VHH binders against WD repeat-containing protein 55 (WDR55). Designs and how they scored, part 33

Target 1, 353 residues: WD repeat-containing protein 55 (WDR55), of Arabidopsis thaliana (Mouse-ear cress) (o80775)
Amino acid sequence: MEIDLGANAFGIDFHPSTNLVAAGLIDGHLHLYRYDSDSSLVRERKVRAHKESCRAVRFIDDGQRIVTASADCSILATDVETGAQVAHLENAHEDAVNTLINVTETTIASGDDKGCVKIWDTRQRSCSHEFNAHEDYISGMTFASDSMKLVVTSGDGTLSVCNLRTSKVQSQSEFSEDELLSVVIMKNGRKVICGTQNGTLLLYSWGFFKDCSDRFVDLAPNSVDALLKLDEDRLITGCDNGIISLVGILPNRIIQPIGSHDYPIEDLALSHDKKFLGSTAHDSMLKLWNLEEILEGSNVNSGNASGAAEDSDSDNDGMDLDNDPSKSSKGSKRKTKSKANTLNATNNFFADL
Below, E stands for the ipSAE of ESMFold2; O stands for the ipSAE of OpenDDE; V2 stands for 0.75 times the mean of E and O plus 0.25 times the DockQ between their complexes.

## First folded at step 19 (VHH; framework vhh_sonelokimab_d1)

Design j4 (from i1 with D111E; at its last look DockQ between E and O 0.35; V2 from the best seeds 0.67)
Fold by ESMFold2, look of step 19:
Structure j4 (fold): chain B 353 residues (1-353), chain A 123 residues (1-123)
Amino acid sequence: as target 1 above (353 residues)
Amino acid sequence: DVQLVESGGGLVQPGGSLRLSCAASGFTFSKYWVSWFRQAPGKEREFIGAISRTGGSTYYADSEKGRFTISRDNSKNTLYLQMNSLRPEDTAVYYCAAQRRYFIGYPSYYEYWGQGTLVTVSS
């Protein structure tokens, strides 16, 4: 199912318990859509949340509120039932705010264009932590709740691990080969997977963040702008060739396509019950993919098709072992990046099979 | 000192072909999406097409699909536009532009612009 939003969307988020999906648009609007199991996407609400692009969106407070972040440096909270503004943090960052994730029940994290990460208490609407580990835009964030550590990726080609208990940046990787665009934690907290601009997935072992332990190159040369954890063994990729793929991790392989847009993928999210995958791209479209149907009894065989790196027993002891992996099953897997206009593309949905 | 310098423009007959080049310097070319735009007299700049940082993906405006081919050579820091089956309405100043981030095709998201090269298509 799909709907034309009327403008490109930077990010989407699903309501934690009902069939609502929110989108933040380039024109500063926040849209809320109600969906049913197959073919109905109906706009339930349109809010002029910001005067500049709405770069990120997240439901909070059990879905009673939604938080948006914008290029205008502000963060806004909107009541889902009424559409009314309930809080506005003008000048939340000194630079355009690009990303938001849920951290705990009462906290969220935001990242901006210049590498600043802030942690906010949603009840008190105040900043509890600030981390400045990066020299370029924040591209993705994910949270390891067991250890209270935030993993952050940046266009500066590094990831950092920010310890919320100590309020310190605990680790930072060496420069990778390329910009890091997306991030998830998998394998019960043992691995951190980053998507890159050239299409390589970099696999880091928890606690050994100086350099990656493995690489998966089968998505190259198409940048991996979005990553989404499906389960501890599989993730979903969104690439700038418009293709959305199911990918297995250790063993590393492309399992099957899930869907496509005719334009670069911008963001991915899972519905609360994991029945639907939502996607946005440089085409002003919101698409919902029925994962039950797409993944049910799949006969499509995929795997390492060429010179892709297999998981290897390479052990790079470049970081303190006190960063042992923890589960990330509670963290948000969503990532938002700013991209330019949509146009027509000839990307074939099945080109990689 | 960032530069984008277009070349290859000129006068062509309808139905003809022309190849434009854009030489880039002063920035890391391979980190940027690069695009062609054009501007006819009295009109707004019009997006023609974009090519990804690695050259792995290309995207074209509907009006240009099938007639124009965008390519890049990162070893030479050069963007190309091959234009075939040219028509009088293709007469315009052609610009190359580079952007690191955000949606392709939005002029305000492009950090660097060339000075343009004139293409005139007349019988």
Scores: ipSAE 0.683, ipTM 0.868, lowest interface PAE 1.5, mean pLDDT 85
Fold by OpenDDE, look of step 19:
Structure j4 (fold): chain B 353 residues (1-353), chain A 123 residues (1-123)
Amino acid sequence: as target 1 above (353 residues)
Amino acid sequence: DVQLVESGGGLVQPGGSLRLSCAASGFTFSKYWVSWFRQAPGKEREFIGAISRTGGSTYYADSEKGRFTISRDNSKNTLYLQMNSLRPEDTAVYYCAAQRRYFIGYPSYYEYWGQGTLVTVSS
């Protein structure tokens, strides 16, 4: 299923227990959509959350609230039921906030466009930790709960590991010319996977973050802008070519495509039950993919390939059957008129010159 | 200093072809999406198309699909626009622009702009 959000979305998140998905939009709005397996997405709520772009959204407090981060340097908490503002940190960062993640039940992390990472206590509404390891925008974050370590990627081409217990940056990778755009922890905490601007996945061994231990280069020569962990062995990639793929990690392989947008992928998220994958792109569309169906279909096709290796040695003699080229009936390509959203970016930016 | 310098503009007859170039300097060109825009007299600036950092992906406005081709050479820090089947309506100042990580086609997200090159399509 899919819906036009009316504006491009920077980030999405699913409610942890109900069929709701939230989207932060370029125009500063927060949208909440209800979905059903058999129904279309329905907008349940629209909130003007920020003055500038809403770049990140996360459900907190068991889904009772949504935290949003914005280019206006603020972090906002909104009540999911009422749409009311619960808290607003107007100067949460000195620069535009780019990313948010849940860390614990009571803590979230934010990253901004200048490389600052902050940890927030959601109860106290205060910053508990600040890390300044990066010199460019924070592109991604993931949290290792067992070790209380935050893994951070940046446009500066480095990965950092922030220890929340010691409030120190423990490690930082060597500089890469390639921007690190996304990050996940895989293999039961043993591997960190980063997406890069050139389409390569970098694999780091936990505890050895200076250099990558492996590289997966067989992906399309497109930036991996989004990474989403499905399980310990599989992740989902979103790329700048609009393609969403299921990828296996160690062994590294493309398993199958999941779906696509007509524009670059912006964000990916999983529903609470992992039945749906949500995706946004530069096309103002929110798409929900039935991940369960997609994955079940792939298992059926893999089972039939194993049966055909019966070595029938049959010596069958080469009768020259004149296979008359049966006229392939011109299947009527139903032109699904994908209404190309005319980017009416009527931004009158130059009206004042 | 960051610079984007467009070239290759000029007078062309209807149905003709033209190739524009945009030379980038003063920043890491390969880290940016780059796009072409145009602005006709008395009209708003319109998005033509964009090319990804690596050149692996291109996107075009619907109006320009099939006629225009965008390419880049990161080794030369250069963006190209091949324009075919030019029409009088294509008369405009053509701009190259660069952005790093935001939505393509939104002029406000482009950090760097060229001065433009004039293309005139006339009989």
Scores: ipSAE 0.879, ipTM 0.939, lowest interface PAE 0.6, mean pLDDT 91
ESMFold2 (binder alone), look of step 19: mean pLDDT 84; pTM 0.855

Design j5 (from i1 with K31N S108K; at its last look DockQ between E and O 0.40; V2 from the best seeds 0.68)
Fold by ESMFold2, look of step 19:
Structure j5 (fold): chain B 353 residues (1-353), chain A 123 residues (1-123)
Amino acid sequence: as target 1 above (353 residues)
Amino acid sequence: DVQLVESGGGLVQPGGSLRLSCAASGFTFSNYWVSWFRQAPGKEREFIGAISRTGGSTYYADSEKGRFTISRDNSKNTLYLQMNSLRPEDTAVYYCAAQRRYFIGYPKYYDYWGQGTLVTVSS
């Protein structure tokens, strides 16, 4: 399902418990959309949040409020039910604010175009931490709650680890010649994955941040502007070629396409129940992908022909090996109609043999 | 100093072809998306298309499907526009532009602009 926002969106976020998705737009507006299982997507609210582009959006307070950040250097909190301004931090940063993430129930992190990261108490509206770890824009942030550490990536080619308990930058990686654009923590906190400008994923082992332990190059040369953790073994990538992919980590591989836009991907988010993937791109579109159907449909194609998986004493219908999930995708070549419409748009990158 | 210099414009008859070039200097060309825009007399500047940093992806405005091809040669720091099947309404000043970040196709997000080269399509 999809809808034309009327302007490009920088960021999206899903409500933590209801079927709402918020988008922050290039013109400074905040849009709120309701979706349902019938694949309808309708605008519930439009708010003029900022004078300049709305670069990031996050639900807070169990979804009662939305925090937005902007190129105008401000952070605004808006009440979801009324659309009214609850708080406005006019000069939250000295530079354009381009990233937001939730940290704890009552704290968020923001990052700006000059490498400053701030931690905010959302109820007191006060800054509790400031980290000046980078010399270029903050591109991505993710949080390790068990250790209270924030992992930050930057266009300066490094990642940093900011310790919220000590208020210090605890680690910083060696310089990479490519910009780091996105970041997730995976493998139960043991691995940090960074997307880069040239399409390589850099894999760091937790605690060993000086240099990466592995590189995954199969997305190159398409920059990986967005990363989402799906589970501890799989992530979702959004690239500047417009392709959205499911990617396995250790073992590293592109598992399957998920969807596409006709323009570079800008942001990705998962619904609270992980049933939908939301995507924005340089095309003013908000697309919601039914992730359960996409992943289940590919299992049907890859797993079984009509009539029995692992049928008794049957022949080769794949490369070899793997009884369960990789029982060869040959069984249903081009029979998944609803999946074919979505997946065909993405096949350019995943050239079949 | 940063410069983008377009060349290859001129007079061409309807149905003809032109190849425009844009030479870049003063910045790391391969780190930038580069795009072509045009501006006809009395009109606003119009996005034609963009090519990714490595040349791996190209995007075109809907109105230009099939007639124009964008390419780049990072070893020469040069962006190209091949224009075929030219029409009188293609008459405009053609600009190249480079951007590091943000949305393609929005002039305010381009860091560097060329001075333009005039293309006139007329008998």
Scores: ipSAE 0.700, ipTM 0.872, lowest interface PAE 1.3, mean pLDDT 85
Fold by OpenDDE, look of step 19:
Structure j5 (fold): chain B 353 residues (1-353), chain A 123 residues (1-123)
Amino acid sequence: as target 1 above (353 residues)
Amino acid sequence: DVQLVESGGGLVQPGGSLRLSCAASGFTFSNYWVSWFRQAPGKEREFIGAISRTGGSTYYADSEKGRFTISRDNSKNTLYLQMNSLRPEDTAVYYCAAQRRYFIGYPKYYDYWGQGTLVTVSS
C-alpha cells in the first residue's frame, strides 16, 4: 500500500504496538497514518510540529508520544492521541537536528548537522550526555544496550563509539573519504555495518573500530542511504536509485529485492510486528511493503529448485562426441538501462524561491 | 574556494544540440549530488535534472523527457548536460548546482551554485 504525503518525508517510525506510522515532513509537519493489512493508509493526524523541516521522528513512552527533531534546532514531544504538544526543547542543538533514536525506555539520542550527539532523559527533559567526536553531520546512530554504547556515523567519514556509562568517546574510526550514511549492529552485537555513499557496506568487528574488517562492494551501484536490521543475519538497504533490497550479512549477499521508489530512498522502518516495511523517498510517497508475503514467496521458489535432482542413472555409453569448440556466444551484457526517473510535476520545486 | 564553472553555452539553431560542462573545484565533488537548472528571462529558475554521487542514477524533470542527458566524471570533477533537439523555449541561463544532502530539485538544499552559462536557441 502507498499514500502521497503531500510533501517529501525525512523520516518515519512505526508505533510499537498498533498499526500506526508517523512521518516527519519537509514542511515541518508531523503526520500519523493508520494502516490495515487489507486497507489503504489513512491519515489520522496532521500536526504542524516545527517551523522548519521535521527530519526525524520516534515513538516514545510505549507509543503514547512522538518525539520529532527539526532543522530549527528543536526537539518536540507530541501526544499521539490528542496531537498536543507535550514538550518543546527550542534550542536542543546549536545546529539542525538530523537524527533521533531510542536508547532506553526513558532516553533518546539526537544528532545534528555539525556532529554533535546528545542524550536526553525523556522524563526530566534534560540533556544527560553530549558527544562532539564528529566534524560533520550525524548520519546515523544505533545503540548497543548490553554495553551501553552508542555507535555513531557521520558525513566526516568516521564511525564513533560513545560510552554512556563513562560519558566518553571510546573509539573512532580512521578518516575515510567515503561518507558513512547509515549504521546497524548485527550478528548478536559482533558486527557493525555501515552504508556508504559509493554503495559499499563496511563491516566492523565489535571492539575493532579503527578500520573495517570486511567490505561488501557488490551490493548496489548507488549509495546506501538507509539500513534497517531485520534480524541478526539480514538487513534491508535503501539506495539512492530507489531500490530496497534484502541483504544477507556473512555470508554477504543480495537475497532479494523488496521494492522500489521512483526516487532515492530516504528512510526505512519496520512495523511493530515486522509484518510491514515502511519506506519514504524523494517522491513524497509513503509505501508499506508486506514483508511477510514477500519473504514467504521467496521460500516457495527456493523449495522447488531442490526437487528435480532425480538421479537418472543414465548408462555411461562412452560415445566420443567430437569436441567441436562451440563458439561461446558473447552473452550480450544486457546493459540494464538505468531507467531515467522523471520527477513528478507535483513537486513544487519553486516553493522555496 | 568552492567553484562551479559552467561552459559550453552559446547560440544554436532550433533542432540543434549543445553540450554543457560544469567544472567543480574546492570540494569533494564525488560526495555531492549535482544538478542542472535553467532560468529564462523573466521566469523562475527551473530544475532540469540531477545525477547521483556515483553517477549511477539520474533524475529528470518531466518537461525534459529524454531530450537532455546528464552525466558526470568524478575523476575530472565535471558535470555534463547533453541537450538535443533544442527549441527556442530552451533559451536560458543554465546553472549547475551541488548538494550533499536532502532532496534533489529544491534550490534551498543546494550548497553550491555556478554563475551560469547562456544558451540561446534562435534561427
Scores: ipSAE 0.841, ipTM 0.923, lowest interface PAE 0.7, mean pLDDT 91
ESMFold2 (binder alone), look of step 19: mean pLDDT 84; pTM 0.856

Design j6 (from i1 with S52T; at its last look DockQ between E and O 0.22; V2 from the best seeds 0.00; counts 0 for: placed apart)
Fold by OpenDDE, look of step 19:
Structure j6 (fold): chain B 353 residues (1-353), chain A 123 residues (1-123)
Amino acid sequence: as target 1 above (353 residues)
Amino acid sequence: DVQLVESGGGLVQPGGSLRLSCAASGFTFSKYWVSWFRQAPGKEREFIGAITRTGGSTYYADSEKGRFTISRDNSKNTLYLQMNSLRPEDTAVYYCAAQRRYFIGYPSYYDYWGQGTLVTVSS
């Protein structure tokens, strides 16, 4: 299923227990959509959350509240039921806030466009930790709960590891010319996977973050802008070619495509039950993919390939069958008319000249 | 200093072809999406198309699909626009723009702009 949000979305998040998905929009609005397996997405709520772009959204407090971060440097908490503002940190960062993640039940992390990471206590509404390891925008974050370590990626081409117990940056990777755009922890905490601008996935071994231990280069010729962990062995990639893929990690392989947008992928999220994958792109569309159906269909096709190896020992009689080159019938490419959403970018850039 | 310099504009007859170039300097070109825009006299600036950082994908406005082709050479820090089957309505100043992040086709999200090159399509 899909819906036009009316504006491009920077980030999405699913409610932790109900069929709700939230989207932060370029115009500063927060949208909440209800979905059903058999129904279309329905907008349940529209809130003007920020004056500038709403760049990140996260459900907190068991889904009772949504935290949003904005280019206006603020962090806002909104009540999901009423749409009321619960808290507003107007100067949460000195620069535009780019990303949010849940850390614990009572803590969230935010990253801004200048490389600052802050940890927030949601109860106290205060900053508990600040890290300034990066010199460019924070592109991604993930949290290792067992070790209380935050893994951070940046446009500066580095990964950092922030220890929340000691309030120190423990490690930082060597500089790469390629921007690190996304990050996940895989293999039961043993591997960190980063998406890069050139389409390569970098694999780091936990505890050894200076250089990557492995590279998966055959994923796509396009940047991996979004990574989403499905399980310990599989992740979902969103690329700037608009393609969403299921990818296996160690062994590194593309498993299957999941879906696509007509524009670069912006964000990915999983529903609470992992039945749905949500995706946004530069096309103002929110798409929900039935991940369960997609994954079940792939298992059926893999099962039928194993049956045909019946060892027919049939005898080698050498008949010289004249290989008449059968004319490959030109399969009719069904032109799926993807309705290219007209970017009505009527932005009156010159109205003020 | 950051610069984007468009070239290749000029007078062309209807049905003709033209190739524009945009030379980038003063920033890491390969880290940016780059786009072409145009602005006709008395009209708003309109998005033509974009190309991703690696050049692996291109995106075009619906109106320009099939006639225009965008390419880039990161080794030369250059963006190109091949325009075919030109029409009088294509008369405009053509701009190249670069953006590191955010949404393509939104002028406000472009970090750098060229000065433009004039293309005139006339008999």
Scores: ipSAE 0.879, ipTM 0.940, lowest interface PAE 0.6, mean pLDDT 91
Fold by ESMFold2, look of step 19:
Structure j6 (fold): chain B 353 residues (1-353), chain A 123 residues (1-123)
Amino acid sequence: as target 1 above (353 residues)
Amino acid sequence: DVQLVESGGGLVQPGGSLRLSCAASGFTFSKYWVSWFRQAPGKEREFIGAITRTGGSTYYADSEKGRFTISRDNSKNTLYLQMNSLRPEDTAVYYCAAQRRYFIGYPSYYDYWGQGTLVTVSS
């Protein structure tokens, strides 16, 4: 099921308990769609949230409100039922805000184009932590609630671990010439997986963040702009060739395609019940994939050790006639920044990790 | 410091072909999407197509699929546009552009632009 949004969407998020999906658009609008399994994907609301692109969107407060972040450096909260603005942090960051994630029930994290990460208390509407961990844009964030640590990736070629209990950047990986674009935590918290610009997945063992422990190269040369955890052994990739794939981790393999867009994938999200996968791309489309049907159908093909279904291939990914690896290098900078504000951690056991 | 320099433009008869080149310097070429745009007099810049950072995939505006081919050589920091079956309507200044992030096809998201090369298709 799919719908043309009328403009490209940067981010997508699903309501935590009902059949709503939100998208933040390049023109600054926030769209809400109601969906069901019968291919009904209907716009319930269109909100003029920002004057500049709406770069990220997240439901908060059990889905009663939506937080959006924008290139105009602001963060806005919108009431889901009415569409009315309920809070506006006009100068939340000094640069364009491009990422948001939920941290705890009362906190969210935001990242900007200059490498700044901020943690916000949604009740007090105030910044509780600031980490200046990176020298380039924040590309992805994920949270380990058991240890209260935020794992952050950046276009500067590093991953960092920001400890919310100590308010310190605890670890930072060695510099990579390749940009890190996406991140998930897998294997019951034991592995951190990063998608890269050249299509390699870097696998880090938790606590050993200086260098990766394994690499998976089978998605190369297509950048892995989006990663989404399905379960502790499988993730979903969204690549700049427009292909969405189910990938197994340790053992590392491409299990099967899930879907595609005619343009590069921008973002992925799972519905609250994991029955649908939502995707956006450089094509102004919002697509919802019935994941239960797609994976259920693949079980008929699971006895074939060859992997993907023979006739379900799409997109011509293999042709790059004169592609040579990049030879550029910038000085090997290894930095740890400790820009932390007052300790305001909440120790919650959270089941999403 | 950063430069994108188009070449290969000129006068060509209808039905003819041209190959444009765009030489890049001053930045890490392989970390950027590169794209071709064109601008006819009195019109907005029009997206022609883009190629991924590694060259793994190409994307074209729907109106131009089949006649134009984009390629890149990261070892030479060069982007190419092969144009076939040219028509007078293809007369325009052709620009190469590089973007590190965000959506292809939106001029405001491109970090670097070339000065352009004129292609004239005339009998």
Scores: ipSAE 0.709, ipTM 0.879, lowest interface PAE 1.4, mean pLDDT 84
ESMFold2 (binder alone), look of step 19: mean pLDDT 84; pTM 0.853

## First folded at step 20 (VHH; framework vhh_sonelokimab_d1)

Design k1 (from i1 with S108E; at its last look DockQ between E and O 0.40; V2 from the best seeds 0.71)
Fold by ESMFold2, look of step 20:
Formats: structure tokens, sequence, C-alpha cells
Structure k1 (fold): chain B 353 residues (1-353), chain A 123 residues (1-123)
């Protein structure tokens, strides 16, 4: 299912318990859409959140409010039910704010174009931490709640680990020759995966952040602008060739395509129940992909899901990778999406400089 | 210090071909998406197409109908536009532009612009 937003979206987020998805748009608007399994995507609300582009969006407070961040350096909280402004931090950063994540129930993190990361207490509406480990834009953030550590990636080619207990930058990687664009934590906290400008995934072992321990190059040369953890063994990639893929980590492989846009992927998110994947791209489209159908549609399930005899083969909740990687890698799907040659002609092409 | 310098423009007959070049200096070319735009007399600037930082992906406006090919050589810091089957309506000043981030095709997100090269298609 899909809908034309009327303008390009920088980011999306799903409501934590209901069928609502939010998008932040280049024109500063915040859109809320209601969806269902019958392929309907209906705009429920349009809010002029910011005077400049709305670069990031996140639901907070059990989905009662939405936080947005903007190129105008502000952070805004909006009431989901009424659309009313709840709080407005006009000068939250000194530079354009590009990214937001949830940290704890009462805290969020924001990152800006110049490498500043701030942690905000949403109840007191105040900044509790500031980290300045990076000399270029913040591209991605993820949080390790067990250790209270924030992992941050940047266009400066480094990853940092910010310790919220000590309020110090605990680690920073050596310079990568490529910009780091995206990040997830996987393997029960043991691995950190970064997407890069050239399409390589860099795998870091937790605690050993000076240099990566492994590289996965099969997505090259297309930048990996978005990463999304599906489970401890699989992630979803969004690349600048418009392709969205399911990727296995250790063993490293492209498992199968999930979907595509005709333009570079901008952002990815999972619905609260993981039934839908949401994607945005440089095409003003919001697409929702039914993951249950896409992943269930594979007919290579000959492992632990077969009859009683095959059920007894597994002594834990193990994976049958030998049957899936070979079949899901074969096919003609990749060759039909290897190059995108189409760009929307929109009113944003006719600006007066 | 930063420069984008287009070359290769000129007069060509309808049905002919031209290859434009854009030489980049003063910045790390390989970290940028690069694009071609054009502006015909009396019209607004029009996006032609873009090529990714590594050259792995190219995107073209629908108006060119597959007549134009964008390429880049990062070892030479140069962007190219091969134009075939030229028509009088292709007459315009052609600009190259570089952007590090954000949406392709939006002039406000381009960090650097060339001064342009004139292409005239007439008999």
Amino acid sequence: as target 1 above (353 residues)
Amino acid sequence: DVQLVESGGGLVQPGGSLRLSCAASGFTFSKYWVSWFRQAPGKEREFIGAISRTGGSTYYADSEKGRFTISRDNSKNTLYLQMNSLRPEDTAVYYCAAQRRYFIGYPEYYDYWGQGTLVTVSS
C-alpha cells in the first residue's frame, strides 16, 4: 500500500500501539496516516510543525505525543489527538537537527548537522546531556539500554559510544574512509552494524570499537542510508538505488528483496507489531510493505516448520539457513532493479535562485 | 577555492551529439552526488539527472527520454553529460551542481554550482 505525500519526507515513525504512522516533510509539515490490513492509508492529520524542513519524527509518551526536529534548529512536541503544540524548543540546537531517537520512557536523543548530540528529559523539557564527539553531521543513533550507552554515527567517518551514566564519550572508532550513514545493534548486543556511503556494512564487536571486525560488501556500490533491525540475525537495508533488502548477519548474506522505490531510499521503520515496514524515498511516496506476506511468501521453508519429524531436529529455536539463503538469493528480482533511471518532475524543480 | 567548470558546449545541428564535461576542484568530489541542470531562455531551471557518489546509480528526469547519459570519473574529478539526438528545445545553458546530502533534484540542497555552458541546437 502506498500514498503520495505531496512532498518528500525525511523520516517516518510508527505509533507504539495503534495503526498510525507519522511522516516529517521537506516543507515543515507533519502528517499522520491511519492504516489497516485492507491496504488503506488515509491522512488523519496535517500539522504545520516547523517553518523549515521537518527532518525527524518520533512518537513519545505511549503515542500520546509526537516530537519533531527541524532544519530551523527547533524541536516541537505535538499532541496526537488534537494536533496542538505542547512544547516548542525554538533553539534546541545551534544547527539543523537531523535525527531523533527514543532513549528511555522519559528521554530522547537528538543529533544535528555539526555533530552535536543532546539528550532531553521529555517531562522537564530540558537538556540532560550534550556530547560533542563528532566534527560532521550526525547520521544515526541507537541505544543500548542495559549499559545506558548511546552509539552514534557521523559523516566524519567515525562511530562513538556515549556513556549516559558518566556523561562522557567512552569510545570512538578510528576514521573510516567512508561516511557512516546508519547503525543498528544486533546479536544480543554483541555486534554493531554500520551502513556506509559506498555500500559496505561495517561490523563492530561490542567493546572493540577502534576498527570493525568484519565487512559485508555485497550491497556495494550503493550507499546504505537506512538500517533497521528485524531480529538478532537479520536486518533490513535501504539503499540509494531504491532497493529494500532483507540481510542476514553472521552468516552475512542478502536473503531476499523486500521492496523498492524508483528513487533513493530515505528512511525505514517497522510498525509496532512488525507486520508492516514503512519506507520513504526521494519520490514523495510513503509505502507500507506487508512483511508477513512478503516473508511468508517464500516457499523454501523445509526446515523446522515441517512435520513432526523435522520439528524434532531442533533442540532450540534455531534457524535453517542452508535452505533459505540459496533459494532466496536466486531469481530475477535483483536484475530488474539494478539501475533506476526515473525522477519525478515536481514543482520543487522550478525554484528561483 | 571551490570550482565547478563546465565545458563542451557550442553549436550543433538537430540530431547531433555533444558531450559536456564538468571539472571539479577545491572539494572532495567523490563524497558528492553530482547533477546536471539546464535553463532555456525564458524558462526556469530544469533538473536533467543525477549520479551517485560512486557512480553506482543514475537518475534522470522524464523529459530527456533516454537521450542523455550521465557519468563520472572520480579519479579525474569530472562529471560528464552525453547528449544524443539533440533537438532545438534542448538549447539552454547547462549547469553542473554538487550536493553532499538530502534530496536530489532540489536546487536548494546543492552546495556548489558551475557557471554554465551554452548549448545551441539549430541548423
Scores: ipSAE 0.712, ipTM 0.876, lowest interface PAE 1.3, mean pLDDT 85
Fold by OpenDDE, look of step 20:
Structure k1 (fold): chain B 353 residues (1-353), chain A 123 residues (1-123)
Amino acid sequence: as target 1 above (353 residues)
Amino acid sequence: DVQLVESGGGLVQPGGSLRLSCAASGFTFSKYWVSWFRQAPGKEREFIGAISRTGGSTYYADSEKGRFTISRDNSKNTLYLQMNSLRPEDTAVYYCAAQRRYFIGYPEYYDYWGQGTLVTVSS
């Protein structure tokens, strides 16, 4: 199913327990759409949330509130039921806020266009942590709850790991010429996967963030602007060619396409029951993909390819090829010695500067 | 200093072809989407098309699909527009623009603009 939002969307998020999806729009509006099994999307609410673009949206408080982040440097909390403003942090950041994620039940993280990351207590409405590891826009964030670590990607070509217990940046990757655009944690916390501007997926081993351990290049040359974890072994990619793909991690492979837009993918999100995938692009379209149907259809096509191994019983007539035994010959030893030459040349080039 | 310099504009007959170039300098060209726009006299600036950072993706306005081709050479920091089957209505100043992020085709999201090159299609 799909709907025209009337304006381009920067970000989407699904309600954690109901068939509701939120979209933040280029014009500063927050839209809420209800979807059903009959493949219809209906706008339930339109809120002018910000004066500038609404760049990120997240449901919080079990879906009772939506937090939005904007180019106007503010963070807003809106009541889902009434559309009323609950809280407004007008100067949340010094620069435009680009990304927003849930961290805990009572905390969220935001990233801005200048590389600043802030952690917010949603109850106290206060900033608890600030990290300034990056020199360019924050492109993506994901949280490892067990270790209380935030993984952050940036347009500066680096990944950082922020420890919320110590309030310190624990690690930062080496500089890459390629921008890191998206990030997910997979394999039960053992791997971090980053999307890049050239389509390469960079795989990092947890705890070893200086350099990537592996590269997956099959999506090249299209940038991977969005990454979404489906499970511990599969992720969903959104690329600049408008294609949404299911990708396996270790072994790394493109499994199948999921869908496409006529424009570059902007954001991806999963419904609460993982039955639907939502996608936005550099158009005004919101598309919901029936992920269950898409994945089931692929299993049926894999089953029919196994049937045609006809057991051609090739009757291997055992021709008795005869034993013939024979011949003998000889030994020659030759020794040859040749020489050890030593060439020492020590050339002392870099002495004088 | 950041610069985008368009070239290749001129007078061409209807049905003719023209190739425009845009030379970029002063910034990391490979990190940017680049686009072509045009503006006819007395009209609004219109989006022609865009090409991704690597050149792996191209997008065109519906009106220009099939006639125009956008390409780039990152080694030369250059954007190209091949225009075929030119019409009098294609007469305009053609602009190249670069954007690092956000939506293609929205002038407000482009970080850098060229000065433009005039294309005149006339008999």
Scores: ipSAE 0.919, ipTM 0.960, lowest interface PAE 0.5, mean pLDDT 91
ESMFold2 (binder alone), look of step 20: mean pLDDT 84; pTM 0.859

